VH-VL binders against q9m8y4. Designs and how they scored, part 18

Target 1, 142 residues: q9m8y4
Amino acid sequence: MATKSTGGTEKTKSIEVKKKLINVLIVDDDPLNRRLHEMIIKTIGGISQTAKNGEEAVILHRDGEASFDLILMDKEMPERDGVSTTKKLREMKVTSMIVGVTSVADQEEERKAFMEAGLNHCLEKPLTKAKIFPLISHLFDA
Below, E stands for the ipSAE of ESMFold2; O stands for the ipSAE of OpenDDE; V2 stands for 0.75 times the mean of E and O plus 0.25 times the DockQ between their complexes.

## First folded at step 10 (VH-VL; framework fv_nivolumab)

Design u2 (at its last look DockQ between E and O 0.60; V2 from the best seeds 0.72)
Fold by OpenDDE, look of step 10:
Structure u2 (fold): chain C 142 residues (1-142), chain A 123 residues (1-123), chain B 107 residues (1-107)
Amino acid sequence: as target 1 above (142 residues)
Amino acid sequence: QVQLVESGGGVVQPGRSLRLDCKASGFTFSSYGMHWVRQAPGKGLEWVAVISRDGTNKYYADSVKGRFTISRDNSKNTLFLQMNSLRAEDTAVYYCARDRYYGSGTYLYFDYWGQGTLVTVSS
Amino acid sequence: EIVLTQSPATLSLSPGERATLSCRASQSVDSYLAWYQQKPGQAPRLLIYDASNRATGIPARFSGSGSGTDFTLTISSLEPEDFAVYYCQQYDELPFTFGQGTKVEIK
């Protein structure tokens, strides 16, 4: 009576590490910049939503519907600029990583003011995968 | 009517520089992103560069990065392409093209094109 | 970069015939695809954007379809002025890229 050893093929459940898609808010008054930044975020495996100014960004957070891992914040926007928006978001206890996106490297004072508003980081345009990825790599390990 | 007119093309030696201009009319130039696209003789189309409406954001194809500079003067309704360290492979008709703009968003396709200006890089 | 492959390279047809042009992307570009027409010695002209929307002033005989990786430009009945080179272009990822083109020529 040959005992057929049923070798249970342990289906190694490949834990598809569901790469946690990072949620990104892009805040910029220029539609082209919003789209370009959206493209960059897509390449890094993020999902993005856009706001055309700081007020829209604030509204998105007030309505409690949206949580973002990363916020890309333009500095110069109509209605509510990036500095004011950043301050307001921090007042609202938003804990997202906020990265300021600036166009002029030479305005150290403005950059400083932007950082003091509550930025985690400040990047110079153009935004690139190489610039963003080091800042957000830890968000994927969480 | 939307019009884009390129100028500044010509024959140059390798390593030299050339500046292209694109004069825009018939629309609010400062409201639109602008592109350069080139076409080598008898070849297909190649995207070269994009610039935001305010000129603060720029992207380039890898083939021209570090050598070409896109810029604009909104007061003059003019787009520019400064081309440095020109190579034979830069020989092409260069088109300026408007990025399509909608109030709610921008699509990075080209709704209007100039007639192009020929740049020939030859020793 | 995203590579767009157009087929066929050349399409030889007669006026009144239907033309079907293909554009395949190396990866999904969603609906971020445009089609252009270029006649000899002329600048490209936008035909289709967002895969299926006709640009302003484009005749109804031109139509675009597809999503993801496979796209089609259809000319329902070729007019003499439609013999040209057609390019697809993606705007889902930088750099923006074009297909190599399909030449529609008279048979």
Scores: ipSAE 0.751, ipTM 0.888, lowest interface PAE 0.8, mean pLDDT 93
Fold by ESMFold2, look of step 10:
Structure u2 (fold): chain C 142 residues (1-142), chain A 123 residues (1-123), chain B 107 residues (1-107)
Amino acid sequence: as target 1 above (142 residues)
Amino acid sequence: QVQLVESGGGVVQPGRSLRLDCKASGFTFSSYGMHWVRQAPGKGLEWVAVISRDGTNKYYADSVKGRFTISRDNSKNTLFLQMNSLRAEDTAVYYCARDRYYGSGTYLYFDYWGQGTLVTVSS
Amino acid sequence: EIVLTQSPATLSLSPGERATLSCRASQSVDSYLAWYQQKPGQAPRLLIYDASNRATGIPARFSGSGSGTDFTLTISSLEPEDFAVYYCQQYDELPFTFGQGTKVEIK
């Protein structure tokens, strides 16, 4: 592992230090949301993949193609919603951190049911660095 | 044909409020993200806000955050901008713009624009 | 936020000439760059998206190129209707930003 070295401003050969990156799955049926959330995740050191619905998210885990440190799970999606998807992923023994991303309009009961499906945390839109980073900062620990 | 028609502009004093409307027709409004973009007289373009197709995800430029609220009513095919605590620097033509998104690598640019509505904030 | 710097501020040319407009980003925006045309008293019109793709109905004399930080809009042979202001816009990160514009005017 390379260590940063002290150097002058005139000629500095900095030692490259590997920054810690996390793999994030963004599950949302709105392509605009997927791109906006990818932008936010990039600012905190995440590399994103996307799934357009819950079924795609399940398929990614069944095939064993990728594993994720973090899953951002939208609640309202056609075919398989976020609650059903989260339950299924936990039944499949997925241990990723799952953060639900919900509407301000959601009722307390709806948020509670989503948490009980297997979320680690639940956030209201819009997703921002300030909201998400405190919840996931431990993922960057060595 | 796709049409976007803004209304609600006018002259107001600093500190007052206005609401802008944008009526959409010729496309399935509820399938598209929408934006507001403004242009001060004689100046360039400034992005103001975006709203997702179901109205639940919203982002704002720092210059308007906390003062402006973007919203939509999909049953009326209408986009809104509520502008509170208006300042002289908010004086601009305000455009409603449709986000066009398809496939990877193509998103968040404005394929259709309204003709704009002028907001003047002056004593 | 990402600053887009357009040059030149004004490009004075005659009909039939080639126009070359530059847009430079303060950091890489990959290919997430669009170009718009705006005539006096009109709304902007989308010309180019994703750096190089012409929007529907845009004549072939308009072309875009570049990636990363340096982008170019080229009008191969200026027509009378092409004298206008041109803006670039990045959509790689929030907030979405525009360049300050290049005015293409008749010499």
Scores: ipSAE 0.772, ipTM 0.884, lowest interface PAE 0.8, mean pLDDT 89
ESMFold2 (binder alone), look of step 10: mean pLDDT 93; pTM 0.949

Design u3 (at its last look DockQ between E and O 0.72; V2 from the best seeds 0.00; counts 0 for: DG spot H104)
Fold by OpenDDE, look of step 10:
Structure u3 (fold): chain C 142 residues (1-142), chain A 123 residues (1-123), chain B 107 residues (1-107)
Amino acid sequence: as target 1 above (142 residues)
Amino acid sequence: QVQLVESGGGVVQPGRSLRLDCKASGFTFSSYGMHWVRQAPGKGLEWVAVISRKGDNKYYADSVKGRFTISRDNSKNTLFLQMNSLRAEDTAVYYCARDRYYGDGTYLYFDYWGQGTLVTVSS
Amino acid sequence: EIVLTQSPATLSLSPGERATLSCRASQSVDSYLAWYQQKPGQAPRLLIYDASNRATGIPARFSGSGSGTDFTLTISSLEPEDFAVYYCQQYDELPFTFGQGTKVEIK
């Protein structure tokens, strides 16, 4: 009586850890800057949406459907600048990490004012993968 | 008609500096990103640098990073490339090229080119 | 960086013949690919953008196709003025890179 050992092939369900793609809003009045930042976000495995100015950024949040993990905020934009936009987003109880993206030419006092508006961080242009990675890692550890 | 005219090329020794100019006309210069692209003699094309409309954002190829500086003067419709610590491998025709702009979108391809200026780095 | 490999290196054809040029990317560039023509002693000229869109003023005999990693430039019937070097360029990732070029020459 040969006992057929039914070797149960345990299908190791490879838990495909769905790498949660970081959702990023890029706010800049320069379409080239928007595109360059999109490229950088893509290289870090994120998805991005863009806004041309602070008003568009505010509208995206007002309509209630937009949720971003990270907002890259330019300082100088028409209609609504980065400082005003950041303040408004915070007033709206937006909890996204907001990173100011400033020019090297910006004065320290201007950067300070931008930070006081409610930024989590401030980075100088050009934005790079190396500058963004440390910030993203903090988003996932929180 | 869109025109880009490079100037400033010449023969220089290794370690020296050179500045290239690109004069733009026939379009609103301040509305476009600009690039430098170079071509070594008998070789292919190599992207060098990009600058945003306002000049507040710049990226470089690794081969020139730390040595070259792209800049612009929108009041003069002029793009610049400051080249420091020049090397033999920097020998090339240098082209200024306009980044494509279409409405609210931009693509990082080059719709117009200058005729180029030759830079020769030799001992 | 993204490496673009063009093939063949040289394409020898006669006027009126069809030219097919290939550009392969080391990774996907979606449709962020352009084609340029360069004649001897001249600056490059944009032919195709976004893989398949003809630039302004480009004759209908030029067409681009492909997505992801494999792209093709086709010249349906070669004119004498089409004998030149052709480059592909990606703009999906920094640094922007070009293929090494394909020379289309008269047979």
Scores: ipSAE 0.868, ipTM 0.918, lowest interface PAE 0.6, mean pLDDT 93
Fold by ESMFold2, look of step 10:
Structure u3 (fold): chain C 142 residues (1-142), chain A 123 residues (1-123), chain B 107 residues (1-107)
Amino acid sequence: as target 1 above (142 residues)
Amino acid sequence: QVQLVESGGGVVQPGRSLRLDCKASGFTFSSYGMHWVRQAPGKGLEWVAVISRKGDNKYYADSVKGRFTISRDNSKNTLFLQMNSLRAEDTAVYYCARDRYYGDGTYLYFDYWGQGTLVTVSS
Amino acid sequence: EIVLTQSPATLSLSPGERATLSCRASQSVDSYLAWYQQKPGQAPRLLIYDASNRATGIPARFSGSGSGTDFTLTISSLEPEDFAVYYCQQYDELPFTFGQGTKVEIK
């Protein structure tokens, strides 16, 4: 049976809008920082895992099972610092977005070296939603 | 025995500055995050600020952001609060508090407190 | 920010009685809730962390329970030194916040 449309209107197809979760690795040697950064990632719809240093972050990727949309990389860490860790992850063909999270005290030379190691962006502590969301908003578009 | 001793409180006029010190002993100060918490007379408790072990990460309550600065000197086992542009509503007893250190556990509650130092801001 | 509402505002009880103090959060804080005791002119003292764990040196008569939005501090048999103000604190989200307090006073 035929149906009549009126006023030039058409049937509107529903579009399912899904909230995408962001899988985040937080790499920082301070347990307090890891917890604070986890809180912030939760507020923007992320699920986080942590690594206590750069070496743990590298080991997670060597097993071939780790896959992260975003890596938050501290610079000053024992065992393997953020610069060395970022270089190693890129050498291993890790394509995750890597955002450095550094001390306010860092000099321009140090920030440039960190970026050249393979960061996508570099932020100063403290990490906040306002600082990070503009940099990662595209990750929510799948 | 863990000890936290605040000093530097006093009476100041609005718009002035004041610095609080908190001297720590009886534990490895550089291994702990530290907080300031305040209590207005006759009122409840308000968290003010936190600083990480190395001093590289700091967060503030909105009521003090931009006016107060938390800092630490681990070689002197001392926590600081620099309070600028003081207002009447900053009148409170200010406590130095230790963040609970626990391996991979949850942090951000306060297992040891100092005795407090009174800051009074009045015209 | 997360608002913690404590009830009742005042409990008037005698030594030996059971005290039951409530803390309700405006949104879930999971189990990230602590309880503190404060006497006049003194600093707060940590009693309970992670909703139900007693801090070092806290007597067994203090216990905490709950998760999500509803939490309880129980003092099974009040001692003279337990008459004080009690505060809950959440640490699930910045800024960290406290309840307004429950005063436990001698009847």
Scores: ipSAE 0.768, ipTM 0.876, lowest interface PAE 1.0, mean pLDDT 89
ESMFold2 (binder alone), look of step 10: mean pLDDT 95; pTM 0.961

Design u4 (at its last look DockQ between E and O 0.63; V2 from the best seeds 0.77)
Fold by OpenDDE, look of step 10:
Structure u4 (fold): chain C 142 residues (1-142), chain A 123 residues (1-123), chain B 107 residues (1-107)
Amino acid sequence: as target 1 above (142 residues)
Amino acid sequence: QVQLVESGGGVVQPGRSLRLDCKASGFTFSSYGMHWVRQAPGKGLEWVAVISRKGDNKYYADSVKGRFTISRDNSKNTLFLQMNSLRAEDTAVYYCARDLYYGSGSYLYFDYWGQGTLVTVSS
Amino acid sequence: EIVLTQSPATLSLSPGERATLSCRASQSVDSYLAWYQQKPGQAPRLLIYDASNRATGIPARFSGSGSGTDFTLTISSLEPEDFAVYYCQQYDELPFTFGQGTKVEIK
């Protein structure tokens, strides 16, 4: 009576670690900049939403519908600039990583003021995959 | 009517510099991103650079990165391409092209083109 | 970079015939594809954007289709003025790239 040892092939459920797509808000008054930044975010495997100014960014958070891992914040925008927007978002207890996106022409004092508003980081235009990738990696390690 | 007019092309030796101008008219220049696209003689089209409305954001093709600078003067409705360290492979007709803007969106394709200006880099 | 491959290289047709031009991308560009017409000694002219939308002033005989990696420009009935070189261009990823072109010539 040969006991057929039914070797149960443990189907190693490869936990497909659903690579959690990073959710990014792009805030810039220039639609070209918004689109360019969208492209960069797409290349790093993120999804993005856009706002054309700081007020729209605030509204997105106020309505409670939006949660972002990363916010790319332009400095110079009509209605509500990046500094004011960043302050407001922090007042609203938004915990997203906020990265200021500044021009090379911006003065150091202006960048400092932007950082003091509550930025986690500040990057100079143009944004690149190489500039953003280290910041995103940090989000996943935290 | 939308019009783009390139100028500044010519014959230059390798290693030299040249500046191209593109004069815009018939639209609000400051409301549009602008591009440079080039075409070598008898060849296809190659994207060169893009500049944002305010000129605060710029991207370049790898082939020209570090050598070319795109800029603009919105008060003069003029787009510029400063070309340094020119090479034979930079020989082309250079077109300025308008980035299509519709509503709140920007489209990274080109709805209007200039007639181009020829740059010849030869020893 | 995203490589766009157009086919055929040359298309020889007569006026009134249908022209079908292909553009294949090395990776998906979703619908971020444009088509341009270029006549000898002239600047390119935008024909199609977002794969299937005709630009302003473009005749109805021009149509674009496709998504992802495979795109087609169709000229339903060739007019004498349609003999030109046609380029596809993607704007899904930097750098923006063009196909090598398809020449539509008179047979």
Scores: ipSAE 0.898, ipTM 0.938, lowest interface PAE 0.5, mean pLDDT 93
Fold by ESMFold2, look of step 10:
Structure u4 (fold): chain C 142 residues (1-142), chain A 123 residues (1-123), chain B 107 residues (1-107)
Amino acid sequence: as target 1 above (142 residues)
Amino acid sequence: QVQLVESGGGVVQPGRSLRLDCKASGFTFSSYGMHWVRQAPGKGLEWVAVISRKGDNKYYADSVKGRFTISRDNSKNTLFLQMNSLRAEDTAVYYCARDLYYGSGSYLYFDYWGQGTLVTVSS
Amino acid sequence: EIVLTQSPATLSLSPGERATLSCRASQSVDSYLAWYQQKPGQAPRLLIYDASNRATGIPARFSGSGSGTDFTLTISSLEPEDFAVYYCQQYDELPFTFGQGTKVEIK
């Protein structure tokens, strides 16, 4: 949050309260993870939808009816994993910011492959405000 | 019938470590998120940590972050809490608790609790 | 973190009376609030989830209401076995937190 105005008013401080909300898709096969990530996204000004696997995420984008500012993509999922899902979404010309959310057990080569699938960023679980906000802060600037 | 049985509590000096086990039976352990919740003697409840069913996602209360590690072994139906650098304020009964997400759209509250194991941190 | 303040700290009531327990959150928790009962020497037992839904096997005399910041647990007619401490818990944001408890004493 801003503590002072950028205009340098000597007598008063202003705090800009962000009013813009972002639309987020949370893709994870664990319903507990989906809820935990949803609550974190809510605290930073996001409105969430969820998908339980990569195939559901692809279906949500079919026919161009849904769009999101941010997609949080888990890697290990049944039906269609996060790598395959990210590749497919990019083939479908989805331009959303996609942030991978990986296990701490993932090797660097696995993380690199995930990035190459079309992620904008990749972070390790657990998802926290501190980890995600620096990656996505520009989405609030309109 | 669902059962959760904690063990590993005891008396330990400040700065030492202790590991708690929670053995689960009567349900498919690997399908549930699990929590640790503690209660200092004569006081209220404090949530400590959560772990997802696969063990890939973990969150901690600030009071224990960096000192405690939650983990699980689904092949042994066992939840763990590794407690390092113990402090007097960690003295409590420690409960393992099951998250309610079997087909529910609502999670992060606890439908079954173990009996608890007492950890006393004292010189 | 979200602070839950329960009131009163202690209720002393006779069997058959209605008990009304309050839980107030420091910010909205929507309906993400649960109630637990803890009898002396026992683990907590889930009573109410999502503010107003009774958990399986909980007697009908227990009911929950409220949303946002103000929540109520009502015991419509106290039974002797209802002597216990009652806790509310929010799960709207990390860390998950509990109220300090309301002790219900049967006169």
Scores: ipSAE 0.729, ipTM 0.859, lowest interface PAE 1.2, mean pLDDT 89
ESMFold2 (binder alone), look of step 10: mean pLDDT 92; pTM 0.940

Design u5 (at its last look DockQ between E and O 0.40; V2 from the best seeds 0.71)
Fold by OpenDDE, look of step 10:
Structure u5 (fold): chain C 142 residues (1-142), chain A 123 residues (1-123), chain B 107 residues (1-107)
Amino acid sequence: as target 1 above (142 residues)
Amino acid sequence: QVQLVESGGGVVQPGRSLRLDCKASGFTFSSYGMHWVRQAPGKGLEWVAVISRKGDNKYYADSVKGRFTISRDNSKNTLFLQMNSLRAEDTAVYYCARDRYYDSSGYLYFDYWGQGTLVTVSS
Amino acid sequence: EIVLTQSPATLSLSPGERATLSCRASQSVDSYLAWYQQKPGQAPRLLIYDASNRATGIPARFSGSGSGTDFTLTISSLEPEDFAVYYCQQYDELPFTFGQGTKVEIK
């Protein structure tokens, strides 16, 4: 009486943890800055969309289709600057992490005003992986 | 016609400083990002630094980071490279190059180059 | 950094012949690749951008192809003025990097 040991191959369903790609909006009037920031976001495993000014950023959110985990916000832009844009986005109940990207030449009072507009953080140019990575890690832990 | 003219090259000892200038003409200088690229004698091309059109954003190659400073004066249509703590390995022809203008796609290739200026670092 | 490897190091051909130059990236650069020509004692000149777009004023005999990691520059029929060094360059990631170059020389 040969006992057929039915070795049940437990298919270990490797839960491919779909690493949720961070969705980033880059708002800067300089095309070079937009591209450089896109490159940095790509290196951290994020996807990005760009806006060339604050008005475009507002429009993206108004149409209801845009949801971003992170917004990189330049301070000085035509049509609508970063401070005004940040305020408007907050008025619109946008809950994204908004990080101001400022110049080294910006005064402390200006940075303060930018923060008071509703920024979560403020980073100085140049933006780097090392500067962004800690902020992103907090997004995943929340 | 787009023109870039580098100047300031020369022979310097290790540890010394040198400043390069690049005079731009034939285009709206303030509308373009600018780069420095260098080429050691008989060698290939090496990207050195980039600066945004407003000068508010700068990136460097690791080989020059902390020693070189890229800057610009848009009122003078001039790009600069301040080189400090020069090393023998910094010996090269230094080119200024224009970043391609783009509105949305953001491609960072070099559409125009200067003729270059030679920097020789030797004891 | 992204390493670009060009091959062959030297390509010896006659005028009228077809030249095929390769550029391989250590990782995908999508289509963010440019080609440059450099003649002795001259600055580099842009030939191709975005892997396959010919720059303004570049003759139709120059063409670029490829995506991801493998790229090719083709000169359909070499002219005497085409004997030079050719470099590929990626702009997908900082730092921007160049290949080591391919020398196209007259046989």
Scores: ipSAE 0.872, ipTM 0.920, lowest interface PAE 0.6, mean pLDDT 93
Fold by ESMFold2, look of step 10:
Structure u5 (fold): chain C 142 residues (1-142), chain A 123 residues (1-123), chain B 107 residues (1-107)
Amino acid sequence: as target 1 above (142 residues)
Amino acid sequence: QVQLVESGGGVVQPGRSLRLDCKASGFTFSSYGMHWVRQAPGKGLEWVAVISRKGDNKYYADSVKGRFTISRDNSKNTLFLQMNSLRAEDTAVYYCARDRYYDSSGYLYFDYWGQGTLVTVSS
Amino acid sequence: EIVLTQSPATLSLSPGERATLSCRASQSVDSYLAWYQQKPGQAPRLLIYDASNRATGIPARFSGSGSGTDFTLTISSLEPEDFAVYYCQQYDELPFTFGQGTKVEIK
């Protein structure tokens, strides 16, 4: 069963959900960001899990059978950053929708590189339901 | 040991701007999320804004969205609130507050508070 | 927005008496609820987090209980320094909100 996470240190296997609820992985090195994004995802009908960095996100896909409809990927993280993580997940044939969630301070070149790593979309922080829901509303369709 | 000291409050006319500072000491400022919370005279508490530890993520109460900007300079251990287009209803004591760091079950409650700085918006 | 309603508005008691303060949320906040004490001219002080856990340095006479929509702060035997205003705060969803406060005053 999916477990609400405040720090991402206790991994749990997710329950496969129907299209009326979506399974979301939140990858961000700031525990405050993970909780804030979890709150937003809850309001739009998502069940979230968290990873503290890109390496944890990769390990989850290698060693577990977790399946996510959506991955929210921060760019700047220790261990493995969002660009490297996205590239690796795509090399592993992960087909989840990946949305980058980046700092406003990022230059256009940095955003382009992140998109080229394999993102479906790239959004600026803060994450809001208004920004994300139009991009993912199709995940709720039967 | 932990101290938060707000400054920059004062009397200002509607439509003007003020910047509040919150100087932190006694802890590793860059490891904590920070908040502003305000209290109108004789009234209760209202959360205003939050900023993540590295300043890349910010959220605001609807009452201040688009007018106020929270920011931080971790090299100076200082939290800021830029308040533009001030209104009479913004009159309050403004507190800076530290987000809890050591709770494995969650964040977003405030373990340390400054003593506040008064902002009065009147003609 | 989650509305927190505190009752009573004022609780007039003597030192040594038990104080019982209520906080009701307009929707479930699970256990994401904190209690603060504020004395005149001072900043709030965290008392209770996650509905029932005492913050560091808070005396054992303070206890919190409840989950979902109904929460209680209890002060088992009032001390002179406990006469203050008490606020509950939810952190289950944005925006974070506070109750309107309960004033505990000396009879």
Scores: ipSAE 0.744, ipTM 0.870, lowest interface PAE 1.1, mean pLDDT 88
ESMFold2 (binder alone), look of step 10: mean pLDDT 94; pTM 0.955

